# Ledger of designs, part 39: miniprotein binders against q6w4x9r395to579

Target 1, 185 residues: q6w4x9r395to579
Amino acid sequence: GHCSLEGGSFVTTFDARPYRFHGTCTYILLQSPQLPEDGALMAVYDKSGVSHSETSLVAVVYLSRQDKIVISQDEVVTNNGEAKWLPYKTRNITVFRQTSTHLQMATSFGLELVVQLRPIFQAYVTVGPQFRGQTRGLCGNFNGDTTDDFTTSMGIAEGTASLFVDSWRAGNCPAALERETDPCS
Short names: E, the ipSAE of ESMFold2; O, the ipSAE of OpenDDE; V2, 0.75 times the mean of E and O plus 0.25 times the DockQ between their complexes.

## First folded at step 5 (miniprotein)

Design S3
Fold by ESMFold2-Fast, scan of step 5:
Structure S3 (fold): chain B 185 residues (1-185), chain A 91 residues (1-91)
Amino acid sequence: as target 1 above (185 residues)
Amino acid sequence: GSEELFERAKELIDRAIEAARRGDFEEAKRLLDEAFKLIEEAARRGLDEKLIEALREAAKLVREGIEAGNPELIEIAKYELEWVYFEVERR
């Protein structure tokens, strides 16, 4: 399955449900028992430099008991607070420059992350079939049904993105403001 | 008690980041020195070791970013604090 974080605040879930939000926090993008060492993928959003009414993806974080890998829009990669030169390899994870504008984090456990650095910071998450029905977070539950993609951290299916997004906050941050989802806009 | 010390230390580090972004490295270093003192006070008062480690690493990243002239390290320091906050909330 494929989940994308594009256009600053636009998300398309593994079940292909699109939505937008306004928020300035770290959010849980993906949690799954298929991720080793209590792993989770997180997305960091902050105010855009041009307008305070817009927020944008500024970093992606992979967190586990062993690793705290941060990939920022400024092309810096750290693990456990230490800056790393690319290509960077651990036992199960490799971070490398896929193209002049893209970084990739490849793993041995069925997760791949591609980060577009220019012209706008964006992220693309690919998970193998073993993750089907076993994901939680902003990327949805990967169960083949888009009607329950807004399942909160408490297991409640919401009709709006704002409550869904707020339930996946990983920090003490302001509540997200809902953005209207309109693919024709 | 001790969680209030975490929030105050985090605030000092956030202010140090903003000072560094403005190019005010003297103010940034002063705020970092205050943050380190508060971190040691928080440790003495029993703040969770993971929170102490996160505060120390964030402050170190800001300091290293200033010394190396690498603004990206300064930005990343902000996010390092949030990962441990999530871990503490989950337990």
Scores: ipSAE 0.000, ipTM 0.220, lowest interface PAE 13.3, mean pLDDT 74

Design S4 (at its last look DockQ between E and O 0.03; V2 from the best seeds 0.00; counts 0 for: pae O 17.1 > 1.5, placed apart)
Fold by OpenDDE base, look of step 6:
Structure S4 (fold): chain B 185 residues (1-185), chain A 91 residues (1-91)
Amino acid sequence: as target 1 above (185 residues)
Amino acid sequence: GSEELFERAKELIDRAIEAARRGDFEEAKRLLDEAFKLIEEAARRGLDEKLIEALREAAKLVREGIEAGNPELIELAKYLLEIVYWEVERR
């Protein structure tokens, strides 16, 4: 399964459903029992301009009982608040520079993250087949059905992205705005 | 804390050096600007003056190297960073 966060406000789920939202919060991208130590992948969005429609991804966070790995747009990688030199390796996670503009977080448990630093901060999430039907968050449920990707944290399928996205907020933030997605995005 | 800021500044300077090596001087300058902010904040938070001075000097050398078109200064900055690492490790 491949999930992408592109163009500042576009998301494509594991089931390949594209949608767009504007929010300035931290959102859960991926939760799964397949992630060890209660792991979760999160995305941090912030304002990139003056209008409500000017929002962008500014950081990706992997949070578990053992680690809090943050990859930010300023190319700083931290774990539990401490900056780490690359390549950085934990027990089951390695963060390294893939290219001059890309960082990669590789794991031993079937999660891969590629972060494009420039010109737009973007993220690409890949999960193994063992995650099928066992994912939750903005990346969807990875069950091959796009119609139920907007399942909220409470297990309710929504018809619009706004309520879906809002349900996956990791804090108290303004409500997300939904915009029509370009089918070519 | 100040230590975190120190480490982040080091990382940014290192990334700036790499950007400069790739010829991406605009990115290098951006990174250095951010590094300077962190260095000054670390200083305000009471980080060791010697460490602050070392990082500041390294960052300045990178900037000077970029502005002067002198890669030797950039390499010198890298060397200074290595010294900083050594000093931190022996503490």
Scores: ipSAE 0.000, ipTM 0.174, lowest interface PAE 17.1, mean pLDDT 87
Fold by ESMFold2-Fast, scan of step 5:
Structure S4 (fold): chain B 185 residues (1-185), chain A 91 residues (1-91)
Amino acid sequence: as target 1 above (185 residues)
Amino acid sequence: GSEELFERAKELIDRAIEAARRGDFEEAKRLLDEAFKLIEEAARRGLDEKLIEALREAAKLVREGIEAGNPELIELAKYLLEIVYWEVERR
């Protein structure tokens, strides 16, 4: 399955449901029993450009009991608070430059991450078939049904993206903003 | 208790990041020194080792960012500090 974080604030889930949100926080992108040592993939969003009304992806984090890998839009890669030169290898994870504009994190456990550094920071998540029906977070549940892709951290299927996104906040920060067309007065 | 020391250390690191962003490196270093003292006290009082390590990692990156003149490390420390909240919730 494939999940994408594109255009600053657009997400397409593993079941191909697109949505957009507005937020300045770290969010759980992917949790699964298939990830070793309580692993989780996270996405960091912050303000973009001169207009602080828009937000964009600024970093992706892989966190487990063994590793805390951060890949930032500034092309900085750290693990457990130490800056790393690429290619960077652990037993199960390799981070390397795939192209002049893309970094890749390859794993032995069926998770692949590609980040585009330029012209805008974007992320692409690929998971193997063992993850089917066993994912949770912003990338959805990967069960082949888009109607329950907005399942919150409390297990409730929501009809709107805003409550879904807010439930997956990993930091103590403001709620995501979602613009809906309001009838005038 | 150790929980209160942990919260105060996080606050000091956050303030150090803000001071560094505005170019006040002397204030940032002062706040980091205070944060390291609180982190060590929290460790002595039995705070979870993973939480202590997470705070040390964030504080170290701020210090290195200031010393090397690398604002990108200071920004990364902010992301690590946010993740610390989730690590606390997991415990």
Scores: ipSAE 0.408, ipTM 0.727, lowest interface PAE 2.6, mean pLDDT 80
Fold by ESMFold2, look of step 6:
Structure S4 (fold): chain B 185 residues (1-185), chain A 91 residues (1-91)
Amino acid sequence: as target 1 above (185 residues)
Amino acid sequence: GSEELFERAKELIDRAIEAARRGDFEEAKRLLDEAFKLIEEAARRGLDEKLIEALREAAKLVREGIEAGNPELIELAKYLLEIVYWEVERR
């Protein structure tokens, strides 16, 4: 299965359902019992500077009981609060530079993340077939049916992307900067 | 109790982030030193080890960001701290 986070805050789910949203928050991208140690993949969005209302992806986070790996758009990689030089390897996870513009996180548990750093920060999530029907979050449920990909964290299928996305917030959204919320700036 | 120390340490880290954003690195370092003291006191009082490690990780990122002159590490500390609240609340 393939899930993408592309410029303009576009998302395409594991079941190929496209949608767009704008929010300044950290969101649950993927949760699954197939991820070890209560693992989750998260996406961080912030104001893009394109317009007052538009946001873009600024970081991707893999979080488990053992690992807290952050990949940012300036190509800084951290694990558990420490900056790392690439290639970086743990027992189950390897992060390396795939090309001059792309980083890859490969895992032993069927998750692969490819991050495009330039010209625009984008992320591509690939999961193995063992994840079918066992995913939750912004990438959808991976059950082969696009009609229920907007299932909230409470298990309710919604008709709109905004309600769905809001349910997957992973933290407190920062208050908008006064200047950045001015529609005339 | 120890939850008050956790909230106070979080507030100090948030304030350190804001000080670092405006270039006041002396104040940011002072706030971080105070936060580390509260984190270790909270650890001695038996606050959950996962919360303690998360606070340490966020504070370390701010310090590294200041030392490297890298504002993205300072921003990532904020994201890590918010993710920790979600991790605690889902339990």
Scores: ipSAE 0.012, ipTM 0.438, lowest interface PAE 7.9, mean pLDDT 78
ESMFold2 (binder alone), look of step 6: mean pLDDT 80; pTM 0.777

Design S5
Fold by ESMFold2-Fast, scan of step 5:
Parts: C-alpha cells; sequence; structure tokens
Structure S5 (fold): chain B 185 residues (1-185), chain A 91 residues (1-91)
C-alpha cells in the first residue's frame, strides 16, 4: 500500500482517499503491530511561509523504543537527537540520499519512506501486504474500504477530516481546521 | 485486470530491489523474472504505455545493477518506482 503527503497539506490514504487539513502539530501517520519495538511514523506540520492561512509538512519522524529518526525539510537527519551523515545505517533501517532532491528510509520490516526535499517538501510511504487491515493513523486503515478511512484514535468513523486529524495529534497543539477536498478520483 | 497486474509487478520489482540491497542477488533475479512476465502480460492487456515503460526501466536498472555489482543503479530503480507511485496516486 501507498500513502502520500503532498502539496503542503494534502494526504492520500492507503485506500486512496484524498483529503486536506490545516494543522500545526505532530500527527501519527502510521501505527501497526507489524512495526517492531512499538514503532510509529509521524508527520510534523507548521505554518506555510507562503500564506499565513496555510500549513505544510516540515518533517517526518520514525519513532520506536530504539530510534527517533527525524528527516526535516532543511535536509538534516537526526537519530535520538544527534545529526547523522548519510548514508546512515542501523540494524533494520538505512537512510540515504537517493538523488540530489530525495532522501529514502528503507527498512527490513516492510516500510519504506521517500521524502522530496525540493521544490516542496513531500513524503511517500509504502507498506507491504502484511500491513493490510493492520494500520491506523492519518494514512488510514488499509482495508480496501474508503468509507471508514477517517477512523479516529477512539475507533469512531467520522465523515469529515478535521475530527479524524485531531484524534491523531501526538502533542498538545491547536485543533485543526477542516479543508477536506475531493479532487479527481 | 491490467491494474492488478500493474500492482503485482510493482511489488515484485520493489521486493527485488530490497533483496538486491540486502545482497540476496539470487532472490532478486527470481523476482525480476516474475516481474518481467507480469509486465508483458499487463502490456498485452492494454496497461498505459507510460506505466509499462517505467516498470521496464526500473526492472532493467535492478538487473544491470546486480550484473555490474553497481548499487547506484539499484537506487535509481527505487526512484523510478516511486515516480510511478507518485504518478498513479496523483490522480
Amino acid sequence: as target 1 above (185 residues)
Amino acid sequence: GSEELFERAKELIRRAILAAYEGDFEEAKRLLDEAFKLIEEAARRGLDEKLIEALREAAKLVREGIEAGNPELILEAKLELYEVYIEVWKR
């Protein structure tokens, strides 16, 4: 399955449901029992430099009991707060510069992340078939049904993006404003 | 349908890239052989030529990277697959 974070504030879930939100927080993108050591993938959003009414992706974080890998739009990669030179390799994770404008995080457990650094910071998440029906977070539940893709952290299926997004906040941040879109399917 | 073949071919190429990156070149070759068969079947069923070309190029780069012992070609193949994902999901 594929999940994308594009154009500053657009998200497409693993079941291909698109939506948009306005938020300035760290959000859980993906939690799954398939991720080792209680792993989770998170996205950090902040106010856009172009418009005060817009927000954009500024960093992606992989957090587990062993690692806190942060990949930021300023091309800094850290693990557990320490800056790392690329390629950076752990037992199960490798972060490397794929091109002059793209970084990749490859894992041994069926998760891959590609970030575009320029001209706009964007992220692309790929998960293997073992994740089917076993994901939760902003990327959806990966069950082949878009009608429940807005399932909150409390297990409630919402009709709008704002309550869904707010339920997946990973910190004490302002509530998100709804900007759900339905671009061409 | 051709869409199912496309998804299966992408998955096989991605798994081949991972196997090659991990040094399992025999598994990578096996997966590439399966991917080439699915690509040709998808082409026969009318899958978009641009998608077929991207899959063929990605599979070719992985094969060449393995044969030459050049990991940079394998990394280029990964980028090509992500460009295909981006193009599909943009719609």
Scores: ipSAE 0.000, ipTM 0.117, lowest interface PAE 15.6, mean pLDDT 72

Design S6
Fold by ESMFold2-Fast, scan of step 5:
Structure S6 (fold): chain B 185 residues (1-185), chain A 91 residues (1-91)
Amino acid sequence: as target 1 above (185 residues)
Amino acid sequence: GSEELFERAKELIRRAIYAAIEGDFEEAKRLLDEAFKLIEEAARRGLDEKLIEALREAAKLVREGIEAGNPELILEAKLELYEVYIEVWKR
């Protein structure tokens, strides 16, 4: 399954439901029991000057009990607040430069992330078949039915994106990016 | 080079998809026309035929989706464009 974060604030879920939102926060993009060590993928959005939206993707975060990997629009990769040279490898995760404009995070547990750095920061999430019906967050529930893709963090299926998106806010708004990517400026 | 034309064509198709989702079909068609021109130029400059055909297919699906009023074709175009990217990165 594929989920995309594109054009500032457009999202397409694993069940191919597109939506747009406005918000400046860290949001839970993907949670699943298939992710090790209570892992979660998160997306950081901040205010943008671009004409299509006042909100744009500025970083993607993979958080688990062991790792906090941040990939930011300024091409900085950190883990647990420390800048890393690419390729960066852990036991289960490798982050590397795929092309001059793209970074990839490959994992051993069926999750792949590709970020486009230029001309605009965008992210593409791929999950294996073991994730089917096992996901929650902005990327939807991956059950083959788009009518319940807006399932909130409380388990309620909404008809509109706004309540859905707001339910997946993480508590580190609004200064999440600065605190997470530069703890020692 | 052909890589720059590929990136520009991809971005125009993506912008056309977003314009269509927002209901701006005139802007979507304008962006698609420009994308088709860049695809043909990339083909003339020797971009891989598989990538050229995939870009043409994505642009065609957006245009068909707009003309038929079928949002599923527009979503299919977006997924097709994503698969083009993955195929390029595997090389």
Scores: ipSAE 0.000, ipTM 0.185, lowest interface PAE 14.5, mean pLDDT 73

Design S7
Fold by ESMFold2-Fast, scan of step 5:
Structure S7 (fold): chain B 185 residues (1-185), chain A 91 residues (1-91)
Amino acid sequence: as target 1 above (185 residues)
Amino acid sequence: GSEELFERAEELIREAIWAALEGDFEEAKRLLDEAFKLIEEAARRGLDEKLIEALREAAKLVREGIEAGNPELILEAKLELYEVYIEVWKR
């Protein structure tokens, strides 16, 4: 399955449900028992003021008991706070430059990440078949049904993206903005 | 060279997908037209035919999705672009 984070604040889930949100926090993209050492993939959003979005993706984080790999829009890759030169290899993960504008994180456990650095920071997440029905987070539950793709961290299916996104916040950040039009009537 | 043209064409197609998903079909079509020009230039300069075919297919799917008002085709184009990254990685 494929999940994408594009155009600053657009997400397409593993079941191909597109949505957009406005938020400035670290969000859980993907949690799964298929990820070793309590692993999770996270996305960091901050103010952008560009394009059709007021917030944009600024970093992607893979966090486990052993590793905190951060890939930022500044082209800096760190693990556990230390800058790494590419290609960077751990036991299960390799980060390398795929093209002049793209980095790839390949893993031994069925997760693959491609990050576009320029002109807009974007990320593409691929997971193997073993993840089907076993994912949670902003990338959805990968169960072949888009109607429950807005399942919150408490297991509640929401009709709107903002409550769904807010439930996947990691850390103490403000709630995502409600995207209301014509609220008066 | 052809590598830089490939990278720019791929960027334009991603921007077009993004614009189309927002409903900005005018901007999406403009970006696609620019992308098609770069794809043809890259082909003339000897870029791998498999990469050219993949870029043309992705751009075509975005155009068809816009014309049909069908977001599923636009989403299919996103997956095609991701497969282009995998093909680049294989080389």
Scores: ipSAE 0.000, ipTM 0.172, lowest interface PAE 14.0, mean pLDDT 73

Design S8
Fold by ESMFold2-Fast, scan of step 5:
Structure S8 (fold): chain B 185 residues (1-185), chain A 91 residues (1-91)
Amino acid sequence: as target 1 above (185 residues)
Amino acid sequence: GSEELFERAKELIRRAILAAYEGDFEEAKRLLDEAFKLIEEAARRGLDEKLIEALREAAKLVREGIEAGNPELIFEAKIELYEVYWEVRKR
């Protein structure tokens, strides 16, 4: 399955349901029992540009018991608050420059993340077939049915994107990001 | 000592979070009850009050998440627990 975060605030779920939302927080993009060490993928959104209340993706975070990998729109990669030179390798994760404008996070557990840095910060999430029907978050439940792709954190299928998105907020989103010291910022 | 109790409490909360994510709420509650007991014992032995409060908050959020059926609170607990890991690492 493939989920995308594009054009600032557009999302397409693993079951190919597109939606757009407003929001200026950290959101749970993907949770699954298939992710080791209590792993989760998160997306950080903030106000974009001048005004008009538009929001845009500004960072993607992979969080586990061992790692807090942050990939920011300013092209900095950190783990646990420390900037890392690419390629950066851990036991199960490698972050590397795939092209001049794209970074990739490759894992041994069936999760792949590609981040476009320029001209617009965007993210693409790919999961293996073992994740089918076992995902939760903004990317949907990956069960082959788009009608329940807006399943909230409470397990309720909603008809609107706004209720769905709000249910996947991470409440400590500003504190979690601000604990990271970026030597390049 | 209080440091051993602290490490055991952290591990119990981590296991409770994992059990909750897997839908094993009975195991999660059992682990939380044990964690709360160890937290209070560590507090009696003079463990840093800031660390005690952080562990209490993490355990409380897991319990509230299970009781409310709200995975967002369980995720908040996970972040709170990781903040404890990061705080200890800095020391």
Scores: ipSAE 0.000, ipTM 0.168, lowest interface PAE 14.9, mean pLDDT 73

Design S9
Fold by ESMFold2-Fast, scan of step 5:
Structure S9 (fold): chain B 185 residues (1-185), chain A 91 residues (1-91)
Amino acid sequence: as target 1 above (185 residues)
Amino acid sequence: GSEELFERAFMLIREAITAAIRGDFEEAKRLLDEAFKLIEEAARRGLDEKLIEALREAAKLVREGIEAGNPELIFEAKIELYEVYWEVRKR
């Protein structure tokens, strides 16, 4: 299944339901029992640089009990708050530069992430068949039915994107990205 | 009968959107030209007027997004296209 975060504000779920939202928080894209160590994929949104105050994707985060991998629009990759040179490898995850404009996070557990850095910061999530019907978050439930893709964190199917998106907020708003201890990172 | 033409037009517009998002505007325009031809054939074969209008609007938004350099119009086209697709699928 494929889920995409495009154009700063647009999401297409694993069941191909497109929607738009505006937000300045960290949101859960994907939670699943199939992710090891209580893993979750998250998206960080912030205000755009444009005066019209539209929001845009600024980072993607993979969080588990072992790792907090952050890939940000400034092309910095960190794990547990420390900047990493690419390619960056752990036992189950490799982050590398796929093209001059794309980074990829490959995993051993059926999750793949491709991040477009330029001209617009965008993310593409691919999950294997073992995830079917076992996902929750902004990317939907991957059950082959788009009518319940707006299932909130409380298990309620909504007809509108705004209540759905707000239910998947992770932690505090506005979102805060980890930075290194030096003043330039 | 005309439902196969709807599916083919939908696929071409979807591919055009994907090409446009990647910045391949020449391929996107080529796919849109093919889509418009199928839309007109579907209209002649009696496909539901609402479906024809929705496909035309989606294709128009992709073209406008490319011409204006406005990616939001391309994503709006994607939303409209899939809304129509799922409406048809539910029937």
Scores: ipSAE 0.006, ipTM 0.316, lowest interface PAE 10.0, mean pLDDT 76

Design T0
Fold by ESMFold2-Fast, scan of step 5:
Structure T0 (fold): chain B 185 residues (1-185), chain A 91 residues (1-91)
Amino acid sequence: as target 1 above (185 residues)
Amino acid sequence: GSELLFEIAKFLIDYAIRLAREGDFEEAKELLDEAFKLIEEAARRGLDEKLIEALREAAKLVREGIEAGNPELIERAKELLERVYEEVKKR
């Protein structure tokens, strides 16, 4: 299955359900018992500009008991806080430059990540068939049914993306602020 | 590597077709620009030229359909992607 994070605000789940969200936090993209060492893939979103309430992807994180690999829009790759030269290889993960504008994280456990660095920071997640029906997070549950793709971290199927997205926040992020200015009546 | 780039490019073209049918032309063009980049990298890495040519043509048809306001070109792109899927399935 394929999941994509594109155009700063668009996500397409493994079951091909597209949605848009606005948020400034770290979100869980993918959790699965198929990922070793309690692994999880996460996405960091931040504001895209001062004059707009739009958000964009700024980093992708793979976290496990052994590794915290961060790939940022600034073309910096770190593991456990230390900058790494590419190609960077661990026992089960290799991060390397696929093209002048793309990085790939290849794994031995059926997860592949391609990150576009320029002109817009974007991510593409591919998982093998062993992940079918065994994923959780913003990329959906990969069960072949789009009607339950908005299943929250509490296991509840929601009809809207906003409650679904908020349930997959990782860590303490500030609540969304109300818009500051209203037009003159 | 190259096979993964091919799968992602194919996915992006299919999604661009859906967006174009819904009138989301700017988002569709962004996906097509990304697909073109992935197609050219897959070509540089030696992916089957027939598959590369088919994806280039499909992406081009969608872009031309959007720019000319011609839904028939977008439908031709969809038919081409379906043929690509059947060819890959046979392999």
Scores: ipSAE 0.000, ipTM 0.130, lowest interface PAE 16.4, mean pLDDT 72

Design T1
Fold by ESMFold2-Fast, scan of step 5:
Structure T1 (fold): chain B 185 residues (1-185), chain A 91 residues (1-91)
Amino acid sequence: as target 1 above (185 residues)
Amino acid sequence: GSELLFRIAKFLIDYAIRLAREGDFEEAKRLLDEAFKLIEEAARRGLDEKLIEALREAAKLVREGIEAGNPELIERAKELLERVYEEVKKR
């Protein structure tokens, strides 16, 4: 199955349901018992400097018991906080430059990630058939039925994207302080 | 509603536990701060007092575990979260 994060704020699920959201947080894209070592794929969104309400993808994170691989829009790849030169290889994961504008993370467990760096930061997730009906997160449940693609982290199917997206927040979301005066001089 | 806030708070604490186990204490503490705020909002919206108390205690245990360098406190928090989750599923 194929899930895409495009145009800064658009997502197409594994069951091909498109939606848009506005958020400035880290979100779980994909969580599955098929991922080894409690693995999860996550997306970091931040406010766009160009639009009043637009948000954009700024990093993709693969997190497991052993690894925290971060691929950022600045073309920096880190694992567990340390910068890595490409190609970067672990036992089951290889990160390499596929083209001048694309990076790929290849795995031995049926997950592939392609990140477009330019002209806009975008991500494309591919999973093997063993993931069917066994995924959760922003990319949906991969069960062949689009009507329940907005299944929240607690297993409830929602009719709207906003409640679905909020249920998959993974942090880096400090509470917004309402500001009556601008503290920046 | 309050049930949705409960779910998001539970998820944030669970993820903070994962980050703490990996040594990412700054990120874990940020998630806990957000979780505490959601717990208090759920309390204001009438979520069961026992559920609120359990979530608050779990988040507190994770924060204390990080600050004291005590993984046993983090493990207790995980056990408490799973118990609370089972209770909500039955309701």
Scores: ipSAE 0.000, ipTM 0.092, lowest interface PAE 20.1, mean pLDDT 72

Design T10
Fold by ESMFold2-Fast, scan of step 5:
Structure T10 (fold): chain B 185 residues (1-185), chain A 91 residues (1-91)
Amino acid sequence: as target 1 above (185 residues)
Amino acid sequence: GSEYLFELAKWLIDYAIRLAREGDFEEAKRLLDEAFKLIEEAARRGLDEKLIEALREAAKLVREGIEAGNPELIERAKELLERVYEEVKKR
């Protein structure tokens, strides 16, 4: 399965449900019992560099009991607060420059992350079949049914993206707002 | 020891081969440059000289294959890399 974070504030879930939101917070992107050591992917959103009325993805974080790997739009990769030169390898994770504009985080546990650095910071998450029906977070539940992709952290299926996104906030920050689709996008 | 540097250099060369086969020659060459740096670091850390020579030759063959537009050199690099890996597994 594939999940994408594109165009600043658009998300397409593993079950191919697209949605958009306005938010300045860290959100749980993917949580699963298939991830080792209580691992989770998180997405950091902040005010857009092209317009302060928009919000955009600014960093992706992989967090576990042992690691906090941050890949930021500034092309800086850190683990546990220390900057790392690429390629960077741990026991189960390798972060490297895939192309001049893309970084990749490859893992031994069926998760792959590709980050586009330019012209717009974007992220693409790929998970193996073992994750089917075993995911939670902004990327949805990966069960083949888009009608319950807005299942909150409390297990309730919502009809709107804003309540869904707010349930996956990690930290004390403003509530997310749904936004109209840009007719030029 | 230096085993993780060997694995990482092998992985970079393998990925450079994949990118070259897909026509992304500039990124393939960049990965080869990173592989060469890791090979030299592994040499400084005492990795077996035969392994170092094989990794250097494989990376060189990929680079030459890209520069010459010769996929046969890239296939030779892949075969060399596989043989070296089999030798490491036996140890």
Scores: ipSAE 0.000, ipTM 0.099, lowest interface PAE 19.7, mean pLDDT 74

Design T11
Fold by ESMFold2-Fast, scan of step 5:
Structure T11 (fold): chain B 185 residues (1-185), chain A 91 residues (1-91)
Amino acid sequence: as target 1 above (185 residues)
Amino acid sequence: GSELLFEFAKFLIDWAIRLAREGDFEEAKRLLDLAFKLIEEAARRGLDEKLIEALREAAKLVREGIEAGNPELIERAKELLERVYEEVKKR
């Protein structure tokens, strides 16, 4: 399945459900028992712009018991807080520059991440068929069922994106989950 | 790459369908205008012609459905997008 984080604040889930939010927190993008060593993929959103509080993706994080890989919009890659030169390889993960504007994180466990650095920081997540029905987070549950499009961290299906997104916050952050109504401000 | 433009155009068309069902026709039309631009750029960069034609037809059906007040055209667009999703999954 494919999940995308595009245009600063747009998300398309593995079940192809689109939504938009504005937030200033780290969010759980993907959790699954298929990820080794309690692995999780996370997305960091922060404020953008000078006159209005629009938010945008600023980093993607892969966290497990062994690794804390951060890929930031500043084109810095770290693991456990230490800057790494590309290509960077662990036992199961390789991070490399795919093009002048794209980084890729390839894994041995069926997860692929492509990050667009320019002109806008964006992320694209691909998971293998073993993840079907076994994912949680902003990318959805990957079960093909329309009735549970927004399943929260507590296992409740919500009718709105804002409650869904808020449930996947990682840490104590103030929420800014209102839809932007003036696109030219 | 052309695949990223395709995925973003597909997202915008699906979101436009949702907005049209909610009665937000102005925003739906704005997303469709952007989708058409992305489709033509993906076509210029050599994306599969069948995928391009399917997205172009889906976007056209949503626009026509809004302008004619015809929800059947919007439902046909949704069915076409579902077929595109299934085709991409196979690849």
Scores: ipSAE 0.000, ipTM 0.117, lowest interface PAE 17.1, mean pLDDT 73

